# Ledger of designs, part 33: miniprotein binders against CRAL-TRIO domain-containing protein C365.01

Target 1, 355 residues: CRAL-TRIO domain-containing protein C365.01, of Schizosaccharomyces pombe (q9uuc2)
Amino acid sequence: MADIPADRKKIVQEGWSRLFSDIEQPSYIQKFPSQESLYVSFFEQCAFDDFDLTLLRFLKARKFVVTDSSDMLANAIVWRQQANLRSIMVRGENGLNQNFVKASMYFIWGQDKKGRAIVFLNLHNFIPPKNTKDMEELKALILYAMENARLFLDSEQNAAKGVLGLVDLTYFSRKNIDLDFARVFAETFQNYYPEILGQALIVGSGFRMALFEGVWSIGKYFLDPEVRSKVTFCKPAQVSGYVDSKYIPLSMHGQFDETKLYERAPPETAGIGKPENYEELDKEYVDAAKEFIRLTREWIYAAGKPQEAEIEEKRKAFKYECKKLWRKGVALRPPNIYQRLGLIDANGHVDWSKA
Below, E stands for the ipSAE of ESMFold2; O stands for the ipSAE of OpenDDE; V2 stands for 0.75 times the mean of E and O plus 0.25 times the DockQ between their complexes.

## First folded at step 16 (miniprotein)

Design o1 (from j2 with L33I L96I; at its last look DockQ between E and O 0.86; V2 from the best seeds 0.79)
Fold by OpenDDE base, look of step 16:
Structure o1 (fold): chain B 355 residues (1-355), chain A 100 residues (1-100)
Amino acid sequence: as target 1 above (355 residues)
Amino acid sequence: SEELKEEIDKLREEVEKLKEEAKKRGLTPETIIELILKLFELLWKLYRILKETGDPELLKEIIELMREIGKLLEELFKLLEGDPEARELLKEAEEILKRS
């Protein structure tokens, strides 16, 4: 588990203190079906890597303003439940609109020169929603994608703590432009998945780049300034500066054939989790969430006291157990394409040598 | 297509008028925000035309005009970033832009 930087310890403590106060308010609890559901949502939001690293992502996204950061995290915890995110993940890829899945609008493949997983956005395959139902189905696909992307953000494996987004404009056209969807995508990404993006490259040239730049003149303002600052425009020939040729798509004059990604993947199997397994796991999540809160309060109270070192080690060990417990939940779900390809094992280890 | 071309020509004239106004008026935060809002309205109109047009030449003209307005917007926003009092106004402007 990563240690909290010494210079960030105090603000992390303040952030947790504020969050815990906020989530214990009756008005906040009432937003959930039960108090247990709140703790489950809290655990699933924070425990995927490290609780403190999760909070630090929210802190960074709000320029280390504790109130704004805690409110943002509290809202994300509520949203996770209200969006039925668990239901989406439990249904797996087979539960999504198969036309949108088959369009291959996005995929994760390889790592960049900084060790970041690469998230490709194939805008030329983007199918604009025609109605509200299509928009909801696209939202579900995006949520599924974003939750799968979290599996590549393990701080022990990815020191950069983010992904490289590659937006491919090679065949981008007017038919691929939808600012309503872009707004929904931007809002979902920036509000609920802070600091997942390390950098985004918009890759194109000529008319297609100009077309994108035209709509970007509006769309860029859907993004927070911090997220916008991570966007870089580049030509296809410049991608090799960021990514090894073996992971560059054929469309960008690389060696990777993205069209074969699903062909080589075994079909999605049903999740092994039964309702009773999720109920049992939720009890464990509730207990773990409560214990994390207790240990964190004890840690805050121990600041500057002789017992501080002991409680820090105990809390660190517990966060590691929480990470394992979070992975139990992943193991109950239908395996995503990356798991089916053997790129991600049961321990969450990512092996790009199998790519 | 002719109606769309006439509309684009009108929008281009409006952009030029706004550029001239921006040069003549003292760039107060309020004036800058007014210009930003007008330019965004024009961008959204251009976007609608972009979605409807089937003419490749018209499409190029729209794109060029959108990019031009985009650059002007960037300059105007940079002028606001230097003023702390303009930050709240900037947030409001961004929210209006998101809803347009």
Scores: ipSAE 0.712, ipTM 0.881, lowest interface PAE 0.6, mean pLDDT 90
Fold by ESMFold2, look of step 16:
Structure o1 (fold): chain B 355 residues (1-355), chain A 100 residues (1-100)
Amino acid sequence: as target 1 above (355 residues)
Amino acid sequence: SEELKEEIDKLREEVEKLKEEAKKRGLTPETIIELILKLFELLWKLYRILKETGDPELLKEIIELMREIGKLLEELFKLLEGDPEARELLKEAEEILKRS
């Protein structure tokens, strides 16, 4: 586990202190079916990599204003329960609308020159929702994609702590544009998955780029200014400055053909987790969440005292156990395409030598 | 199609009128905000036309005007950013645009 940056320790302590006070309010607890479900949602939101790094993402997203940041995280914990995110991941890819799955709207593979995972955003395959049902099913696809992307954000394997989004405008057209959905996507991304984008490359030229820029004049305001600043417009020839040719799409005269990976992927199999396994997992998540809160309150109280170093060491070891426990949950689910292709191993870690 | 062309022409004319009115009235934080909101409303109207038209020449005109308005909005936001006393107005404007 990496240490909290020294200049961030106090604000992380303040953020946790406020969050714990807020989530213990009866009015907050009543938003959940049970207090146990609150702790499960808290664990699932925060433990995928490092609890403190999760809080730091929310702090950064709100310019380190503690009240705004803690409120944002508290709302994300409620949202995760209300969105039934566990159910989406337990049902897996086969539980999604198969027309959206087959469209291949996104794919994650390889690393950019800074070591960030590359997210291929295939906007030209985007199917705008025709009605409320389509919108809900498309949201489920997006949540499935974002939860799987968390596996690529392991701070020990991705020092940059983010992804490179690659948007290929070569075949982009008016039929792929839906600003109402773009708003839904932007809200979901920014409110619940803050600070995962390192950079987005919008790649194209001529009419395709002009079309995108036209609608970007509206769509950019769905995004916080910090997120907007991560968007770079470039021509296909410039992509080689960011990404090795091995991962540059064929349409941009690179070597990357994701269709060959889809063809080689074994079919999704059922997850090994039965209801009893998830009940047991939830007990472990609840106990771990309570222990993290207890240790963190001790850490906050020990600030500036001789015990601080020992408590920090204990917290660091415990967060690593939580990270492993979170991945125990991943192992129960139907394997995602990256696991089936061997890019993600049995312990939920990425093996970039397979890309 | 001819109806869409006429609507585009009216929206282009309205953009020019807003630019001339701003020149005439001068620019305070409040008038800049009013201009931002009106221009953004025009962008949404152009977007709706963009979704309806199949005419390649109309598409080109719509895109060109949307990009022009987008550039104007960027300049207006920069003017507000340069005024520390307009910080709350700037944040309110961005929130209104985000919700629209």
Scores: ipSAE 0.831, ipTM 0.939, lowest interface PAE 0.6, mean pLDDT 90
ESMFold2 (binder alone), look of step 16: mean pLDDT 79; pTM 0.747

Design o2 (from o1 with K91E E95R; at its last look DockQ between E and O 0.92; V2 from the best seeds 0.00; counts 0 for: other shape alone 3.155 > 2.5)
Fold by ESMFold2, look of step 16:
Structure o2 (fold): chain B 355 residues (1-355), chain A 100 residues (1-100)
Amino acid sequence: as target 1 above (355 residues)
Amino acid sequence: SEELKEEIDKLREEVEKLKEEAKKRGLTPETIIELILKLFELLWKLYRILKETGDPELLKEIIELMREIGKLLEELFKLLEGDPEARELLEEAERILKRS
């Protein structure tokens, strides 16, 4: 249950005030099939962890310039509806291109020494898209992966509030390189999933590292400078400073064999959510979004007044209930691989003892 | 193979010309931006050749040249970052490279 940093309270209040004004404009509302769908998208974007910490991620991404930050979040809320993320998550892993799924381009397992979830970015398994259809199917896989990664960003479970990306260059080759796709990934990541990356380790040596550095000379400029600064190049021997040997891949002389987890995973089963369950969920999301807005406006109005502390406590309790409600939606979907392996329970809560 | 080698050699020559011109005339924010854009275009040309070549020796040459250009770009951006009057030009260069 993390609190807003004390020195950030006022700018969070300003950010919400600006956002609420923007999303009430008719021109913004018209971008949605209904105002209810706006509230559903707002809830789904912001409630997965803590509404205020979500806003803070967007504030950080825009150097705490309130107008830029609120615009960015408003755009993400529209994008979520237009990208039809709900449909991707409801169809689940079986709804994705199975060649891309079986390539095993990413996997999340274990924690680094700072408590960050480890994302194994298996670039050596990456299959470049050959056409527009492949690109769209690969985008769907990215969105599915990023939405599932949000389960690992819960501030109660991830005190460092981010992930460690681990890129193993041992088997990396020219065939795994596609800068057009890299641009699409970077844009999606930075615009809609800000502050998800705590650090990225690019691990390798010799020719493999030289190859990566060559294309990095272009690809780094797809990234905002703040994101770019989170990338660290190191040799395999240095990885033990970041990650316990239990989670260091075999290729780097650690103990982690990702393939044994794939072999152990039961196949995906159908989600339990029926149309009426999603109709009920949407009503709950709308009501919760409206209540959050109402309570937050009271909080903003109470700034510097005697009532502020009581309203802050009510907001804290309500945000926690919203986090649980968001996870009710997760429980309706086909279980992801981490749920099937027992790392994530039915309520979307991570059990690190299983890693 | 020989055609790709000729393209790589031409691009290497162009990089050397840009380096020599930078040494001779000195660097203003405007000329730094022009140089950044030209070098980035060369990087994209090298990337396209990298995707086409099957020759391991040509691949090594391409990688070495791309890394050299990457280092030059880093130095040029550092010069702009150190010049407070170049703020707008720096921001424009970042936008152009991000979208190119």
Scores: ipSAE 0.834, ipTM 0.941, lowest interface PAE 0.5, mean pLDDT 90
Fold by OpenDDE base, look of step 16:
Structure o2 (fold): chain B 355 residues (1-355), chain A 100 residues (1-100)
Amino acid sequence: as target 1 above (355 residues)
Amino acid sequence: SEELKEEIDKLREEVEKLKEEAKKRGLTPETIIELILKLFELLWKLYRILKETGDPELLKEIIELMREIGKLLEELFKLLEGDPEARELLEEAERILKRS
């Protein structure tokens, strides 16, 4: 488990203290079907890697303003429940609109030169929503994608703690432009998945780049300034500076044939989780969430006291067990394409040598 | 269509007018925000035309004009970032831009 940087320990403590106070408010609890659902959502939000690292992402996204960071995290916890995110993940890819899935608007493949997983966005495959139903189906696909992307953010495996976004404009056209969807995408990404993006490369040239730049003149303002600062425009020939050729798509003059990704993958199997398994797991999540809160309060209270070191070790060990417990939830779900390809094992270990 | 071309020509004239206004007026934070809002309105109009047009030449003209307005917006936003008192106004402008 990652250690909290010494210079950030105090602000992490303040962040947790504020969050715990906020989530214990009756007005906040009432936003959930039950108090147990709140703790489940809290656990699923924070335990995927490290609780403190999760909080640090929110802190960073709000410039280490504790109140803003806590509010943002509290809102993300509520949103997970309201968006039925668990239901989306439990249904798996087969539960999504198959036309949108088959469009291959995005995929994750390989690592950049900084060790970041690469998220490709094939804007030329983007199918603009025609109605509210299409918009909802696209939202579900994006949420599924973003939750799968979290599997590549394990801090023990990826020191860079983010992904490289590659936006391919090679075949980008006017038909691929939808600022309404772009707004929804930006808001979803910024509010609920902070600090996932390490850098984004918009890759194109000529008229297609100019077309994108035209709509970017509006769309850039859908992004927070911090996220916007991570966006870099580059030519296809410049991608090799960031990514090895073996992971660069053929469209960008690389060696990777993205069209064969699904052909190589075994079909999605049904999730092994039954309703009873999720109920049992939710009890474990509730207990673990409560224990994490207790240990964290004890840790805050122990600041500057002889018992501080002992409680820090106990809390660290517990966070590691929470990570394993979070993985039990993943194991109940239908396996995503990356799991089916054997790129991600049951322990969450990512192995790109199998790609 | 000829109608879309006329509309683009009108929008181009409006952009030039706004450029001249920006040069003539002392750029107060309030004036900058007014200009930003007007430029965004123009961008959204251009975006709508961009979505409807089937003419490649017209599309090129729209893109060029959108990029030009985009550069002007960047300059105006930079001017606001330099003014601590303008921060709230900048945040408000960004919110308005998100909603338009």
Scores: ipSAE 0.689, ipTM 0.872, lowest interface PAE 0.6, mean pLDDT 90
ESMFold2 (binder alone), look of step 16: mean pLDDT 77; pTM 0.729

Design o3 (from o1 with E52D E64R E95K; at its last look DockQ between E and O 0.86; V2 from the best seeds 0.80)
Fold by OpenDDE base, look of step 16:
Structure o3 (fold): chain B 355 residues (1-355), chain A 100 residues (1-100)
Amino acid sequence: as target 1 above (355 residues)
Amino acid sequence: SEELKEEIDKLREEVEKLKEEAKKRGLTPETIIELILKLFELLWKLYRILKDTGDPELLKEIIRLMREIGKLLEELFKLLEGDPEARELLKEAEKILKRS
C-alpha cells in the first residue's frame, strides 16, 4: 500500500474528518435506500487501490480545499448509488447496447512511455444519441468504461496514477460531433472520476483537426480548468513521442490493429456472483467501511502521540485487506474484455506482455 | 442553403463588430463578460449551422469563424484570470455557457 506523503498527512486527516461528519448527517443518509447502502457505496468508491489515495485524488481536483474536496467525494458516493453503477457492472458488457459496444468508441490498450494505461477514444466511431434512451444507454457504456479503466490505476503497478487519453481524429467528421453528449461525458468524468486522466492527446491533422478545434472552442469550457490543462493537441507523427509503436493503432501509423481486439477476446461469461453473494459481500463492505472510519478517527486522535506509529501500521494493514475485499467484488462480476484477454488477473495485476 | 450563408455573413459581421468593441472599450471585467457571453452565443449559432450544413465550403467557413471566436474567448478569459472578482463572474459565465 502506498504511504501518504508526509506533507499531505494533515490534509488527508482533515479531509476524512470532514467527510465522516458529512456522511453521518441524517440529510445525507436519507439520500440512500439504507445506511448500509451508504457504507457500501463509500467502500466501493474509496477502497479501490487505497482509501487515502482516493481522497487525495479528490483533494487534488479541488486544489486541496478540504470542504470542496469532501463535498465532491460525498456527492460521488451518492451518485454511485443513484446511477445504479453496481447494476451496470453486474450486468456486464452484454447488458449494454450492443450497437454502441460494437462501435468501439473506446478501448484500453498498452502503456505509454510513463507507464500509464492508454485509453483510446475513437471519435470517428461515435454514434450521437438520437433520443433520451440512446443518451442513457451511452451513459451506461461510459460508466462501464470508466469503472473498467479504474482497474488499470492500481498504484502498486502504475506509479503515474493516471491514464493517457488518446483521441483519434483520423476519420473524425461532422457526424461525430455532439456537444450535448460531450457535456455529459465531461461532467461525469470530472465529477466522479477525478485525477484518472494523466494527460489527453488530441491526435489529428488538417481539416479534421480544424473541425475539432472549432467545436473545442465551446467544448473546452465543459471541462474544469485542471482537466483542460491536461489536454494537448498533436499530429499523428508526434504520438511516437508518448507511446511505443507497438501500442499505436494502425490508424495512427502504428502496429496495433484495434479491429481485432474483440475477435481475440473470449466471449463474456456470466458473472459468478449470485444475489446471496452480493448480500454477504455488502455486509463485509459495511463492516470494513465502519472499521476504516474507526481506525482513521483513532489515527487522527493519535497524531503526535507515542501510539501514532502503531495505529498507522494497523491502518495500513487494514487498507490492504480492504483492497483485497474490493477485488472480491470485482471477481463476482462478468469479466470485462481485458480480463477475458488475460491482461488483468484475479489479483488485479495488469500484464501488458500478454497484449 | 442561401439562408445559411446569409446567417453566417451576419455572424461574421457581428464577430467583427465585437472585435472592434473590445478594442474601443476599456476592458472592465463586466465588459469582458458581456463580450464572452456574446461570443458564446455566436459560437452556439455557428455550431447549430455546422450540424445542419452539408456544404463543404460553408463548413470550412464556419470552422474558421468558430476557431477565430475561440481565440478571442481565450484572450478574454486570460484577462479575467488576474482579477479575483472576475473569477466569480467567470464561474457564473461558465455556468451560463454550459447551459446554452
Scores: ipSAE 0.727, ipTM 0.879, lowest interface PAE 0.5, mean pLDDT 90
Fold by ESMFold2, look of step 16:
Structure o3 (fold): chain B 355 residues (1-355), chain A 100 residues (1-100)
Amino acid sequence: as target 1 above (355 residues)
Amino acid sequence: SEELKEEIDKLREEVEKLKEEAKKRGLTPETIIELILKLFELLWKLYRILKDTGDPELLKEIIRLMREIGKLLEELFKLLEGDPEARELLKEAEKILKRS
């Protein structure tokens, strides 16, 4: 576990102090089926890599205004429960609309030259929703994809702590455009998975680029200005400056063909987690959440006092145990495509040598 | 179709009128916001036509207009950003466009 940057320690302490006060209010607790489900959602939102790094993403997303940042995180914790995200992940890929799955609208593979995980945003495969049911099923696919993407944000393996989005416009057309969905995607990403995007490359030329730029004149306003600033428009020839040639798509005269990877993937198998395993996991999550809160309150009280350093070491060790505990939950679920391809191991860690 | 061509021509004329209004001197932050909202409404109208047209030349013109409006919106937002008394109006405009 890395230390909190020295210039960010105080604001992290303030952020946690505010959040803990807010989540103990009866009006907040009432938004959950039980107080235990609140703690489970808190743990699942924050513990996947490092509790403090999670808070820092929300702080940055709100320009380090503590009240706005803490409220945003509190809202994400409620949202996770209300979206029934656990159930989506437990049902796995087979529980999603299979036409959307087969379209391969979203795929993660390899690292860019800065060490960021590459997210292939296959807009040319996008199937617009025809009705409200389609939209809900597409939302479930987005959540499944974004939750699995969290495995690629392990700060011990991804020092950049982010992703490079790669959009290939070679086959992009009007049939792939739906601004209602684009708004849903943007809002989900920005509100609940903040500060994951390091850069987005929009790659194309000619008419395809002009078409994208036309709709971008509307779609850009779904995004916060800071997120907009991470979008780069470039030509295929410029992509080699960002990623090694083996990750450049065939359409851009590279070697990367994700179809071949899909063909190699073993079919999804049932998860090993039974209801009693998830019940026990939830008890462990609740206990870990309460212990994190206790240790963090102790740390906040010790701010500027001699015992602060000792408490910081205890918190660091405990956050690492929480990171492992979160991945124990991943291991109970049906294996995602990256696990089936061998890129992600049994402990939920990415083995970049396999990419 | 001829119906879509006529609608595009009407929208083109409206864009030129708003572009001319945007060049006037003494624009207040309120007037700039009004222009932004009208231009964004035109973008949505063009988007709906973009979804319906199969005519390659009409599609090219729709895209050209949308990109032109996009540039004008950026310029109008810069004017608000440069006005210290327009800070709250700038926030309001961004919020309205995000919702639309």
Scores: ipSAE 0.831, ipTM 0.938, lowest interface PAE 0.6, mean pLDDT 90
ESMFold2 (binder alone), look of step 16: mean pLDDT 78; pTM 0.732

Design o4 (from o1 with S100L; at its last look DockQ between E and O 0.89; V2 from the best seeds 0.00; counts 0 for: SAP 71.955 > 70)
Fold by OpenDDE base, look of step 16:
Structure o4 (fold): chain B 355 residues (1-355), chain A 100 residues (1-100)
Amino acid sequence: as target 1 above (355 residues)
Amino acid sequence: SEELKEEIDKLREEVEKLKEEAKKRGLTPETIIELILKLFELLWKLYRILKETGDPELLKEIIELMREIGKLLEELFKLLEGDPEARELLKEAEEILKRL
């Protein structure tokens, strides 16, 4: 488990203290079907890697303003429930609109030269929503994608703590432009998945780049200034500076045939989780969430006291057990394409040598 | 269509007028925000035309004009970032822009 940087310990403590106070408010609890659902959502939000690292992402996204960071995290916890994110993940890829899935609008493949997982966005494959239903189906696909991307953000495996976004404009056209969807995408990404993006490269040339730049003149303002600062425009020939050719798609003059990704993958199997398994797991999540809160309060109280070191070790050990417990939830779900390809094992270990 | 071309020509004239206004006025934060909002309205009009047009030449003209307005917007936003009092106004402007 990652240690909290010594210079950030106090602000992490303040962040947790504020969050715990906020989530215990009756007005906040009422946003959930039950108090147990709140703790489940809290656990699923924070325990995927490290609770403190999760909070640090929110802190960073709000320039270490504790109130803003806590509010943002509290809103993300509520949103997970309201968006039915668990239901989307439990249904798996087969539960999504198969036309949108088959469009291959995005995929994750390989690591960049900084060790970041690469998220490719094939804008030329984007199918603009024609109606509200299409928009909802696209939202579900994006949420499924973003939750799968979290599996590549394990801090023990990825020291860079983010992904490289590669936006491929090679075949980008006017038909691929939808600012309404871009707004929804931007809002979803920046509000609920803070600090996932390490850098984004917009890759294109000529008229297609100019077309994107024209639309970007509007769309860039959908992004927070911090997220916008992570966006870099580059030519296809410059991608090799960031990514090895073996992970660069054929569309960008690399060696990876992205069109065969699904042909290589075994079909999605049904999830092994039954309703009873999720109910049992939710009890474990509630208990673990409560214990994390208790240990964190004890840790805050122990600041500057002889018992501080002992409670820090106990809390660290418990966070590690929470990570394992979070992985039990992943194991109940239908395996994503990366799991089916054997790129991610049951322990969450990512192995790109199998790619 | 000829109608779309005429609309683009009008929008281009409006952009030039706004550029001249930006040069002549002592750029207060309020004036800058007004200009930003007007430029965004123009961008959204251009975007609508861009979505409807099938003419490649017209599309090129729209893109060029959108990029030009985009550069002007960047300059105006930079002017606001330098003013601490303009930070709140900038946030409000960005929110308005997100809702357009």
Scores: ipSAE 0.615, ipTM 0.843, lowest interface PAE 0.7, mean pLDDT 89
Fold by ESMFold2, look of step 16:
Structure o4 (fold): chain B 355 residues (1-355), chain A 100 residues (1-100)
Amino acid sequence: as target 1 above (355 residues)
Amino acid sequence: SEELKEEIDKLREEVEKLKEEAKKRGLTPETIIELILKLFELLWKLYRILKETGDPELLKEIIELMREIGKLLEELFKLLEGDPEARELLKEAEEILKRL
């Protein structure tokens, strides 16, 4: 339902043209177990809200250099398959390391004053990995978190098209610091989930802020400069300018008590999707990916011609059907905590009145 | 704890030497890159000590020195950003630091 910004149509066409040429190469296809898995990964990467908005995020992340942007997206499609991301989401929260889950390292709830979903980044609960197994299990946790966060990036429900990251330093200490993991997080975030962050608010004072700033002297260089520019440091008293008191943590004299939401959440139940359901879903994803490519090539060839407008409307309608089809896959999985709390409905849409 | 204090003191001396060298030499893009890499290495050494120490006073010293080095790095990167001849070197330095 979202439209491409008028000044971005040509570069989106160029970006898709380049990407389609790349993913059709035998050397690219060979990176996947099958061509079907390539199309499934392409669909899962791009269709959650709007294919074109996904491409625009990659374009923006590479300063609208088409070759760099298309390569980045092509790499993300391969990475999704190699990271076994489908399996992580199918196993659900119960398939993750339960000590990390119970630590409550992050939570998504409510909207900031610009309408962005708020991601509470609870660094004071972070448990540094002690070995390679811990690192892999933490990676699975952040992938699970980032994939579920995509439900909050619906452009129809989030006009700012991003999230506010809220970092509360009140209880932050050196035991919560691991720059090796911070690099993994930064790499995953900016290479595979570009342009999700609207703003990160680092809130604290005194020794806690000084500690964070010391480590930030290294960690900021894990991030691209444009991502760094989205980080704002402020004192607790300034948070009310960004976030209503309803969503300001208790530690900063707000009303938000995350623990009451954890207590209210029913336990995760098994997903309703059986292997045959996922086999049928994958066939639908493959067919939809192929049709999107066909429609988009038709759109590219029609650029500047009278039939362009008709093709654009057909393409717009099809992207919306793909958005719904992507959410059909979400409905097969074990329900995430936001679904169990009633914030996300059966169709994968956020009900902001519940936050 | 005394060993960590000595290591911190050595790193502080290295920072002061680099600052004095910067005052005495002209800052070319090449020398700025050298300083950035040396300062970033010192930050990683301080980070390792930060992870090891339980002493609140050493922790405070480490944080203060890390912040000082961080400010120096910002100044050096700003000088590279303002030099059109250094734009490719700037990109390379940022990629090195991202991986280091």
Scores: ipSAE 0.824, ipTM 0.935, lowest interface PAE 0.6, mean pLDDT 90
ESMFold2 (binder alone), look of step 16: mean pLDDT 76; pTM 0.718

